# VHH binders against F-box protein 7 (SKIP32): the designs that were tried, part 9

Target 1, 328 residues: F-box protein 7 (SKIP32), of Arabidopsis thaliana (Mouse-ear cress) (q9xi00)
Amino acid sequence: MTSDALTIPSELESALRLRTVQYFITKRPWLDLYGVHVRPVPPFGSTSRKPHFDPALIHRCLPDELLFEVFARMMPYDLGRASCVCRKWRYTVRNPMFWRNACLKAWQTAGVIENYKILQSKYDGSWRKMWLLRSRVRTDGLYVSRNTYIRAGIAEWKITNPVHIVCYYRYIRFYPSGRFLYKNSSQKLKDVAKYMNFKASKSENLYKGTYTLSMSDDKIEAAVLYPGTRPTVLRIRLRLRGTAIGANNRMDLLSLVTSGVNDEEISSTEEDILGLVEGWEDDETHNPDIPAVSHKRGMTAFVFVPFEEVDESVLNLPPEKMDYYVTG

## First folded at step 21 (VHH)

Design Y2 (from X4 with S30T)
Fold by OpenDDE, fold request of step 22:
Structure Y2 (fold): chain B 328 residues (1-328), chain A 123 residues (1-123)
Amino acid sequence: as target 1 above (328 residues)
Amino acid sequence: EVKLVESGGGLVQPGGSLRLSCAASGGTFTSYDMGWYRQTPGKQRDLVADITTGGDTKYGDSVKGRFTISRDNTKNTVYLQMNSLKPEDTAVYYCARGYEEFPDYGWRFYDYWGQGTQVTVSS
């Protein structure tokens, strides 16, 4: 059984391969109709020896090397946005190095070797393709679900049977490490985002958990521990989806199960709650005082909100105005 | 912004009574559950009492029969009447606003808190 040692190309080989990136001209058939030929700007690192005059002031003032360094530090989604600015940027963003780094970071739990195997076997050796087509949780923001329920109010002299709509949110922040933060709160997104992004340690009702994303069916298994006198694990099953290819900006709730956990188990598995509940049946509980409950209410889908859009998100609107919000 | 402001704390002798008040502002008071917690230095906050939007009440075991939680929706205020106070009741008392993540299960969470009011029961 010859272990085909997948030779991980050295960073140098990767850089050399980048130099050999063939310039592909984007066909614009509509321009051919009018006899107008707009030449594309060659990507950074292209072997084109012909000096291309770029009339844009920014490109006159900013060397390509610096542009590259800027892009190398950008988040993948920002790279996507940058690709819409101009032709030069579009082609520059196509550099495999940017996407390699993004992919290896995003799927770091699989390890480098496995990622290369997947790259070759499923994505034709294209890091960009892998990034776009392989499911991943987004880590540049929060997944948010808005939930409502009705409760009885206190009867007053004018109203004999008042009811109230109560609104709360579920917030999830994923990390590439397989960890995530979970928060339920009636607080607004803009307020919660501050805590979940910068001040996680100071926020109340912020819970740590672990998750896995299936490679086959885009399902997420996640578990969070509710600490306290009645330690309870929340098991979350989600289906990751997107409104567009590569968006990964929606999650459907498939199941929510709360189960009791004994104190001994908690002490041993503080770092891997999902591992603790692995193989548990939905009706399984390890604390007789805390029954396993499969919850059927509050199953609203999650919507992803990037951190940069948190303040302007419609999710900050009061419940009365949000009743018309469609999460799908 | 939702704000909770506690008042009514102080020093009282054993067997005495205090009435705590918590005034809520900046939100829909009537739509949320309210609770009182207490905390001593170095210990976790413990539920003293809570009251639902419907007026259902729950009490910690140590305060049952002695404390009474109530709410006045017209004043956006929740009260904690504390009778027969004991030295062990000495703590910082916090008002909190809450909701249920799992309404069918009755699990209540609190996400807005007051600054707390000190209650000291001493001879």
Scores: ipSAE 0.848, ipTM 0.943, lowest interface PAE 0.6, mean pLDDT 85
Fold by ESMFold2, fold request of step 22:
Structure Y2 (fold): chain B 328 residues (1-328), chain A 123 residues (1-123)
Amino acid sequence: as target 1 above (328 residues)
Amino acid sequence: EVKLVESGGGLVQPGGSLRLSCAASGGTFTSYDMGWYRQTPGKQRDLVADITTGGDTKYGDSVKGRFTISRDNTKNTVYLQMNSLKPEDTAVYYCARGYEEFPDYGWRFYDYWGQGTQVTVSS
């Protein structure tokens, strides 16, 4: 990045191309929360207005806390470019208090003392370095797994193309508190995303639980309860990954285990399903009528989709765009 | 978007019959399980009947022998023939489309629901 103080329009143009910046500019979510007006910025490459006045608008109109929300979602390369745009952006990117607040929110379950210990031992006292390099689940969107299976028709006589393909999705939303939401559905991402919150208690197949992330191996342990007359716990084991350093935008699905739960356990463990199954083996069930199963199908890896990208995500494409299954 | 539209509800005398229909649109009908559920005020939805893609049927205990579920894949429609109706059958009847999260083990979920059709059995 450059060390001069002069704002360069090309760096501002690059920062404005980010989907996160376009989301905040076009949706302007702060207008609904705080009543602050922000003038729209023209799309990248527009020549309809004098260019020098347009870049100054975002500099003057966004409160520091909203500007930091944009920066907290940037990769390191883009942060370097953003810090060269103007003095206000450089100040915000360099302010350790903003990074400290982001880190303490993101890892709030560990508490301040433990986070300070990790900061000093692993991240050289830098909150910014910790935010950018320490593994964390993304909480600003959904992790999505698209799964298919085949249901073949029974051929009694000549039938052309008898194969039926079922497509369904697993949706996960993590919260910094250590809580998460899980939904399995054949509904597509754009139709599901609005229901992935704790206020949507009536959404079909929406389950809540808690999770942990291990810093030593990036494994996630999570569990939800499928209620009813045959209550079943689903234990979900994941490994956090990314397409680039610090992206945290992929998860491998390591295991899915269903196990029976007895009625006594359900009554005593309403909101801590993960604690209930602590120490259970993969073949353990507490209801013999519901055997423990380590599932081998429906194990497609998760892809992260930020909330600002939900409506336009390729994951909304119809199933007809997938290849037909060919046996062999 | 998948849409399920129920029809055929109404007022009927005890001992009478009704035939409910559910037309499915906006998606593949033949790949998914279909079901009928009913709900009375203040209660959870109860299974009335379901039918798999292959035609296998299952019924709630209170309607077995009186109700028949069927499907017509050429019309993307599922039917519920209700005979020998009782006042206890009065409810809103919902059509549902489902899939199995773990098809080897029968973990069925319904994630598309119709708006419902009222069935009233009263003298």
Scores: ipSAE 0.456, ipTM 0.756, lowest interface PAE 2.0, mean pLDDT 77

Design Y4 (from X4 with R108K)
Fold by ESMFold2, fold request of step 22:
Formats: structure tokens, sequence, C-alpha cells
Structure Y4 (fold): chain B 328 residues (1-328), chain A 123 residues (1-123)
């Protein structure tokens, strides 16, 4: 045994097992923003073969704002557990200013006045209640739709009618500003996630656009432009839902419509594609070479995957190793 | 992860021939369409040739009749036989793997690309 008599509280040990805290320690996606470098040391006298964390260092090294970002990603049950860890975590979870700032960021397109009206009328003046219960798109990960189709192959010895399953994905990342990224690709989630940002504008099949969320029916309207010699707008309509109230971790794909655009129209609308198509009907053709089409296939529901879970998601499995049903 | 490696490029005289190869590793080669694209500096990539999972081929207008695409699923390799080469065929040639976002309408997208191989046609 070592001479280190430091006792680790059981509540802090339990909190260190939270998926979100482990993500910040191991992946460090937000630590560079605050200039904090966490170098965990092994506990003295430990016989554990588990990863080495210094719970006292984590508690001392994380600014209140970073701790709040961890808590803002938790469901109510996990927040209850976190509030039992220590006084600092409890006070941070209870600080209404952090919840207010999160809400105003998440619903920034509505503006402060409208958010205040909603806060008072529907959430009893509680910013925390509003954050936890009001529908919002998740911005801390990707919404992923996995789609397949079947193609005939080349006849080979032993196989006279080969059939191949082709797998491709739709990836969506939302930003609180009302901007979003869309990617369609046969590349798997673990390979795509690092390119789903505005700095990766040279990534193949990565498209930028804007979206709106209707609070009355949780419908999302979004659009992107497929550029090139035959420029085409893809209009995407979704309905936000979740596996539990406030989870916001599923989206149903209500419609996918492609329609050609005139060359003069695209020269005036670099990122405001949703504004370009405002008022268009689904069957409205604007370029007769590319008629409007409402697609019926490739419409599987989106599943949300937080960034800390992308490497281990079942969505990375090949079709023959994955359960057919990806949502429970 | 899927990797595409081109080979067979080089310097050739007008009227000559080259055969490009693209070896694929990772993923299922036979389940995806394969293509060859080329790019000259300052221009977009142009389709040279495409071959489907079923063996159907498509060619760019400027190479039709001179170039032949083929695939060997047992070796995970796609080939481009280039005959009667012209100076305007000078470019970096890229191998690509494709899929269809809207399969009923044949809209094909390519999301895996090789590093490219230089083909230069000059005297």
Amino acid sequence: as target 1 above (328 residues)
Amino acid sequence: EVKLVESGGGLVQPGGSLRLSCAASGGTFSSYDMGWYRQTPGKQRDLVADITTGGDTKYGDSVKGRFTISRDNTKNTVYLQMNSLKPEDTAVYYCARGYEEFPDYGWKFYDYWGQGTQVTVSS
C-alpha cells in the first residue's frame, strides 16, 4: 500500500462513469476551447486495471462552464445522479444562468423576447425545465439514416444470379444558428463524423443549408443544393421525436423532394437554399430537364448519435452483422 | 476503411496505349459501381468511364471507342485500357467507388477516391 491517504467519495466515482464525463476526459473535444489540460494520474495503491483517473484533479481542473456543458447533455435521471456527487456539481446543475444561456443559444433564431414568452407561459419561468422538456434539435452529434437497396451483380462461377446489398447513409448535423450540414455517403459513421463541420467544406458530398423547426408540430424544413451541370435542390422534411420525452434523438423522414433549378436562381442563393424554395409545391418543376420528384425509398428514420458514441455505434456494423431494427 | 490505389500511369506518345489499374481493399468491391475520372489543373473532374455492379459501361464522349473499362471481382480490381491516346487525354486519373442515393432514378454519387495517377501524352 502507498502512503497516499486520499479517499475518493463513492458519489464522485459513480459520476466518473458517466459516458459524457469519460468522453471529455478521453476524447477532449471541448478542452482546447478553455485551455485546460487534464493529465490523470493513477491512484496510489490501486490494484485496478481500469483506466486511471484522478477524480480530485478533474473536479479542480474543469471550469464551471465546461462542467455545465457536460450536464446540459444529460437526461433528467443522470442530472439527479450528478447533483449528488459534490457541492460544486450540485450548485452548477442548479445555476439558472447556465440554463438560461443554453436555452437562448438553442432557440436563438426565435429571439430573446419570444423565448421569454414561452418560458413564462409553458415552463413556469424555469429555464432548466424549458431545456429539459422543450423540443429542440440535438447539436452535440449526428442524426444518421441508414439505407439499403439491392442490385444485380455479374454472373460468376457458382452464382448465376448474384444479388448485392448496397448500404448508404444520410448524415445531418444541426447548428443552433439555423444552419445545418447534410451528407449522403456509403462511408460509415466513424469515418464521416470528423468531416461534419464547416471547416471541411472540401469533403465529398457534404452540403450546407438552413433549417427551421416548427414548435407547433415538431416539423423540420431543410434544403440543400446539389451543384454541378444539372443543379438540383433536395428538400428534406422531418418530424422530430424521441424515445422519451425530451430526448430528441429520433427524426422521421416525412418527404424527400428533388427538383432542378435554373442557373440564374442558384447564382443568388449560396447558402439560403430554404429561402429559394419557399412557396414551392412538391410537384412544381422549375427546370424541365430535372422534374420534381417525391422519393419513396431511402426514407429510414434518423437515429441520433452523440459525438462521444460515434466509434462504438452499431450503425458502423455491416448489414449482415446488424439487427434489422435499429430503433427500439 | 476502403482504399483505392491506382497504377499504370506515365508518359506516352500520341497514338500510344496505357492500361490503368485500381486495386480496392476494404469493404465489398463487387457490391459497388466503379469509375474512372480525370482532372486537369483548374478544372472539375470529368467522367472517363463507369462500370456497374452488373457490368454495364458508360463512357465520356471524348474517350468513347478508345477507352475500355473492365472489372475483375476476384482481384478487387478495375481497369482502364486507353488506346489511341491524344494530348488532350493528359490528366491525373482517379479511381472512384459509387453508390446511388435515389436508386429508382440512377443518381450516382462517388465517395471513395484514389490518390490519382498521372497520364501525360506528348511527343
Scores: ipSAE 0.543, ipTM 0.807, lowest interface PAE 1.6, mean pLDDT 77
Fold by OpenDDE, fold request of step 22:
Structure Y4 (fold): chain B 328 residues (1-328), chain A 123 residues (1-123)
Amino acid sequence: as target 1 above (328 residues)
Amino acid sequence: EVKLVESGGGLVQPGGSLRLSCAASGGTFSSYDMGWYRQTPGKQRDLVADITTGGDTKYGDSVKGRFTISRDNTKNTVYLQMNSLKPEDTAVYYCARGYEEFPDYGWKFYDYWGQGTQVTVSS
C-alpha cells in the first residue's frame, strides 16, 4: 500500500502557517496582575536565539528533532496528554503540523484541497479548531451498541412463563478511508475487540462496509453486505454526536434497513456497498425473495470505546449487571 | 468464555440412529437459541435443526421427520436425535449458539460454535 504522501498545496500551507503562528503565543494577561513575568518556553522551531537550558534529562538526551518526530506520530489524544507534561511539550504540541496531519488523515476522503477550503472557510485556518469542532468518526476504538430483546422461555418446574432477555452487540470499527468493519455478536467487547483490531481477517461474521459522513448534519450513511445464498445489504443511518465537544463518542441509530441484492450487483461493487445502495428507497429490494425491511428493534445508540479502554469497559459486564439505559 | 462441546458422533449403518449432545459452558444457555449444523468437506455449513429459547424447532428439509432437536436447560445441553440415518447424512456436525440481530424480523445469527463431531453413515 503505497502511502500516497498527501501533496499539500504549498501556497495554502504557507498562508495557513502564518496564521497559525498566533497559536504559539499564549497571552496570559493575568500574570501581569501578579507582577510575575513568566517567559513561555518557545516552541520547537521558534526564532528565539537564546539557548534555553532545559534541566530535564529527557530533553538533554532526546534531540528536539526526534521529539518532534515522536509527536508527529502520536494520535491527537496523546498529543493532548503530552501537552500536560511540561511547557516545552505544551508549546511543541501546538505546532499546526500535528493537527494538520491528524485532520488530513481523519477526513482524507474529502481530499486535501477540500479540507483546506473547509479549514479556511469554517475554521479560520486553525487545524486544531477543525479537529475539535468538525465531526469525525473515531478510528482509535470501537463503536458498540448493546441491544436486548425478550423471548419466551421453556416452562420448567414452577416457572410457567419464563422470559429471557437476550443481549447482543453491534460493533463498528471505522477507518478514515471510508471503510468500516461491522460485527454483530453476543460476544463481549473484550473478545470482539481482539478480532476487530488485530485479527480482522480471521474472524467469522465480520463484515466489511463503506460509509460516508455528512458535513452538514453529522449523519452517517453506511452499508454492509451480508454474504451468502441470500445476499442482503444492511443500510445503516446514524447520527454522530458527542458527550463533549470533539468527543464524537456517540452514534444514534436513525435507520436500519435490510434489502435484498442480486448477485450481479454484488460482483460489480464489492468494494463500495454504499455506492450500490445509493439512491435506494427504504422499501427497495433487488431480490424478490428478500424484502426490504425497516427495522424498529435493535436501535440502541452506539458508544465509543477506545481500544485502550476495551478491557475495562462496563460493556463487558453481563446483562444482569448492566444498566439497560446506556448513558447515551 | 462460552464453550460448546459436541459428543455422540460415530459410525452407524444406514437406517441406524445416533444421538448427538452439545454441552454448553459459560454464559446463559437458556437465553439463547441453539442449533445444529453440518458440514461436508468442500461444502458450506448447513442448518440441520434449530431450537429457540421457547422450544420452537426448525429443521432442514433433508432431515425433517428423521431428526429431532431438543434442549435441556437444566443441563445446558442441546440434543440432536438422528433416526433413519442415510449415507448423505455423513458430515461433521456442529453445535451453535444463536441470537436474533433483528428480533422484529427473526434474522438469526450464530456466533459460538463447537469443534464438531463426525457422523459417518456407512454400510
Scores: ipSAE 0.852, ipTM 0.946, lowest interface PAE 0.6, mean pLDDT 85
Fold by ESMFold2, fold request of step 22:
Structure Y4 (fold): chain B 328 residues (1-328), chain A 123 residues (1-123)
Amino acid sequence: as target 1 above (328 residues)
Amino acid sequence: EVKLVESGGGLVQPGGSLRLSCAASGGTFSSYDMGWYRQTPGKQRDLVADITTGGDTKYGDSVKGRFTISRDNTKNTVYLQMNSLKPEDTAVYYCARGYEEFPDYGWKFYDYWGQGTQVTVSS
């Protein structure tokens, strides 16, 4: 076509500014496949390699799978705008095969048969509707709970009642397999994110466990073991929600319970801590030296941060620069 | 980034004394609990001493009465005065910074550690 065919449409320019798209471009996952370098639209004729099609080639260089990964992270409004950008993007957004694969991966613990039953009974046979509307934990980032408390400081002659604000975080990473990672730390999100994986053997205070998500009420049940001479199970109950329908980017912390476990129970289960405590009451302990406690502090709601936004998240701000702090 | 640097380790005779120092930089020193831990090869790290933001101290049973922890918030430094040293005190000593996950119940966790300083008490 004409010179205007080389101009990036405004909707595509907005999509290119999304952190998800910039993350894929920065990591260059398509570099080995196509050998292209993403850059701002150059003046016509400024590159010798692919001058007439570089902007359009960028739109079309991503494999359908990578485009879908970008779209799967978008909210419904942004998907509507993305579907107006070009034929390939519209095809990808509307292709039921990609939505089916995403759904079967996200809810893999229920199995194929159960997922087809839910698809037909609740989502009118639409995999896209199921992906967008059915509650799921996000697995492309961390859920972060920022907590603060006050402690007395050492009295000095000029300051008779000094106080300090202590800030610490709970970090959760979910996996589609039903496993999750839990870390509590005073370290900020940007410093912790690299250790939130099962290969991080050097990480202090990183605990692994399993979780379930209830379809009927969006409740998550999870548990980890604090090992040592006084082994303690932390039972975590959450409710998944979002700032918008389908965002799945918030979790309310419904309860935190610590209970003692005995040595035989520890040796009988390694990663299925939730199965170990199945049926336990909130006041139940299997080690009288470690009473069951239902904690009331440190219960701040969780906020989801995608991995590509970790370094610039407002959750990295120190307490004195926080516009609004969240207390437990 | 928070950095903890220990100093003052070395070789001493049984019955001798040694003073360890831990200088902290990066972050707010006075808002966090500080502690000393020690580790011999093949063993877990054992609590030696802990001092809260308010100055309250706690000691491991094997060092109580012999060791004294203190902190100087104006110098961002925590100290461990070790008296009446025994051969079983031989270990790498680590400085640590901590916080409480459950503040009403005193559940303390340490998430910053120094590189350690060797203390050897000859038998």
Scores: ipSAE 0.526, ipTM 0.810, lowest interface PAE 1.9, mean pLDDT 77
Fold by ESMFold2, fold request of step 22:
Structure Y4 (fold): chain B 328 residues (1-328), chain A 123 residues (1-123)
Amino acid sequence: as target 1 above (328 residues)
Amino acid sequence: EVKLVESGGGLVQPGGSLRLSCAASGGTFSSYDMGWYRQTPGKQRDLVADITTGGDTKYGDSVKGRFTISRDNTKNTVYLQMNSLKPEDTAVYYCARGYEEFPDYGWKFYDYWGQGTQVTVSS
């Protein structure tokens, strides 16, 4: 009775505090970003420097829906511990209705019937197992690729060879509908995040496209349209991965190809940019004035940043404060 | 929608000068690189001059020292001052807006082009 008043095991609280301290005192934030597996968003409120949580209040203040939102972000180990906290948390973690609704939303493009077939054939009828193990793009934040290069400068007619480090970013935001947004910019993540939506259509270099995720090899096929006088399609091929199973917080950039598109093709296609280029070879163009180009630079892996972490992300640091020898 | 309108073309004698203007409307002019290209019949468009958002300029080899590109971000206008004109400068001159999509090796994408203005250098 009284023993159920405690909401957070001491071991879990200690681990959350330790990760927070480790993050801020680490001398190599690039290594943490790319080299160390980062757990998904920690349980309710643990990364704040101003925590004032009452464990008894947590039990009373969180309806089942909010508890599920926390649990849907947990790794399997943390879910096991959460189910041991109290009867309410155990019921919520075990409730297949919450997991079913999350799965059907996340994989809505396949439709209800196909998702039930996959559930039965690959996940033993368990919606929770499907949510935790089946690859999905994250839609609650941005995937960010930070690229740097060294530019040699020339002062007037003399070669001085001053070295400049130039930094630019590729930003991707996926939607469950199969649509996505793409932006290439020198602007930092914290300055860009508020404009990465379909209502901000006036943002410079913000482009719209469609994508698919292949579950057999975790490859993403995506295409975005660069409109204008000479329209161009950018075909993006990615491989989804994570720092841990089910994290889905990294993407390798496999190829970037630009090709010309006929004006008639654009006017006849409303929302299926990827379908427009289905089956194209890498050297294919439908406007000979815009040759197909396979781009080989600026291919740094994408890192996922949830919207609530945008302002604090190490991806906002200037180049001189980043460790350049971290594996990507 | 972004629109680029060139002006200032015409007929001029060899050794003469012309100043081309390109007025941009729509979009955020200061966020884009601007360029001038030219095309003679039967040939592809050649770079004449380019100016970045930061004001850095680049010129085609045949026009270095004779042509000057500049921009006025308050008027959303890019200019091409053409001095010491030669008959081989005869072409249609196009204004273009773009940016470096792959800056690691300088690949620029130009999303909007003007209709062009004819420059003819002939006695």
Scores: ipSAE 0.093, ipTM 0.561, lowest interface PAE 6.2, mean pLDDT 75

Design Y4 (from X4 with R108K)
Fold by OpenDDE, look of step 21:
Structure Y4 (fold): chain B 328 residues (1-328), chain A 123 residues (1-123)
Amino acid sequence: as target 1 above (328 residues)
Amino acid sequence: EVKLVESGGGLVQPGGSLRLSCAASGGTFSSYDMGWYRQTPGKQRDLVADITTGGDTKYGDSVKGRFTISRDNTKNTVYLQMNSLKPEDTAVYYCARGYEEFPDYGWKFYDYWGQGTQVTVSS
């Protein structure tokens, strides 16, 4: 059975060979008013290597080739930050190669061919544009929601009807593979973050699931299997949004549905829980002992926290010091 | 950091009594459910007793009528009074703090655990 090597269409090869990336130079007409002629720094690899003396020590000491290699190993968001350092870095970061790799990794589930089609049809062949404008789950941190509910307290001598606010968090870590980790905990973000990985076998209340992101409406469908004596699937519908273009740092919770699954179904689909519940109605259950329930409480939106900011996040503050309103 | 420290375990004769205590430090004790679990080597951890923020209690079938869970929010302590102890009650007892993710659904999760205290019932 000859493995039909998917012949990458010649057009895709030509796109890969497109060395000549037209860089959109942001016109700054106001600088002309001040007589400041900002010369564009040619991107790394451009033919016009006029030796431009760069006064910065880092550029004197670090060859451009090494700079490029450093950038090639950076995460996309770090590249974004790096672009703000200086003109040289800004133009270097604009190299389509960096963004191509980032895009192909981020949307790897769609396949290479599909990504190129989308690139051409929706994003004018610009990988950077695709990265910025196409919705994606972030994988460089955690999505966190703070949830609260009220419970009755124990009446004490001076307090007849005490109520307590109970706080817990939902944590989601997405992976480009279509897998995600789900955890609920009253623990602080800084304590949970270190255990939010697939190797953390000993972590309690950590669930593995699968998710899909729609191409059209920024909706996420996710499902996780809750371990226990009663096999239950949690179906999560989310809407991805951002506080800025390309941020993808908010998720609205659209629906939470718990439903029963039978043991036979679980055994057959251990790795694709979402597939198992695909096509299920919200009221559908496959275990008569576990009715399908659409939950209306605990629908707080998620905020994204990069791993690098986990320790300093306001989410580590006690509930009493946190604003009830998560800055959406 | 929330810490749970169990005490009161030990050796007791059949028919005897023990009182376990779990002192919680860090966090808001009164806002969370508390529970006692027990585990024997090679077996699953089982619920012994649970108490809600409101004082509602739940007991495992094997300990119902013999054990009593209570809490003192002023002391951040949960107690397990164990009476009429049997050899079958021999286990490591763990204190846990819990909450409900879906209050209407009744799913309770425990995310803080003590180190456990050994209870041995032997003649």
Scores: ipSAE 0.823, ipTM 0.934, lowest interface PAE 0.6, mean pLDDT 85
Fold by OpenDDE, fold request of step 22:
Structure Y4 (fold): chain B 328 residues (1-328), chain A 123 residues (1-123)
Amino acid sequence: as target 1 above (328 residues)
Amino acid sequence: EVKLVESGGGLVQPGGSLRLSCAASGGTFSSYDMGWYRQTPGKQRDLVADITTGGDTKYGDSVKGRFTISRDNTKNTVYLQMNSLKPEDTAVYYCARGYEEFPDYGWKFYDYWGQGTQVTVSS
């Protein structure tokens, strides 16, 4: 799959260069508690920025051009980490090019032209601002929801009406392409994460779907096909949020609707399951034998877990140890 | 890690009986539904029998009246008593642990499976 290098229209790029560089002020309300005022830092390339000479050996041996090339190949979150290493790296990471690439990749489904329009109209021509403030699905991990329901148990000699708490998880992995993987399982995160990819052949209950992010950038409409003798589409509406600005690490489940699909429709739309949903009406079904059902249970919010944190995540704990786990 | 281990399969004559056992380890056995599936070469797995946490049972149409699924939570074991076996019952039988994604709708999924045990019904 040739990584279609998004070619930026030259006219749009030139227009962006002509705008006056404004200071980006990071709001840190917690610092006010300590009486600390953080001065705004000028943007990358600002004439007001004094060059800092770093005598570190790595900077003496590594040309700036190579440093730039290294950063150009880093993921946005790694760039964030890199910015904490030293002043030189911090300034280098502020290069709009890195954030442009990240933004265009993250919202590639909207198209290049639309992204530039949004950049200009909503984010003052700042790619970094757009990255931080515009809602996006994260692709560097999994969204996980823990769900529980109660079932009756079998009466034993001393316990007449035992009940059991059944726990299962929903796993979602998004891709910038508008595709996503959906899995429901009672398996733990650490066991599921390695199979949450499109190449996984042996993963049970792994479904492929398509999703769209709304124009408001906070709502997701997703569709998954449950195959079988009675093919059923799962329609998922989600609201993306974060525990902090730019985190995008929570998703609220707004609606879950199952409905029937026609076999003829399935054969024609294997790549676009969302295309099977016309009006997103609660009673919409394309198979009269499989009515639309709006589900009201199992609506627990999703928590994002980066791949790097999969093994140490609290979600791997048994239900007995997670009784007070609240999805933030 | 949850493991399911089937036993009790073998060769039996038509009209004979077998009792399959599935021992579960590494999890809360009593909190999940259990099921038996069977598969023949080149075909999909079919549900043979299912038992809920409450003891409710469901059977495939072809085995109703002949097979009985039961569970012993104290032993973390699910059983499949197979009576009046027919050549058509020849398959690999799999034990599975299940849950419901939509409890009100009754949509059940199975995500842990045993290795399977061969049942052969032949004269």
Scores: ipSAE 0.854, ipTM 0.948, lowest interface PAE 0.6, mean pLDDT 85

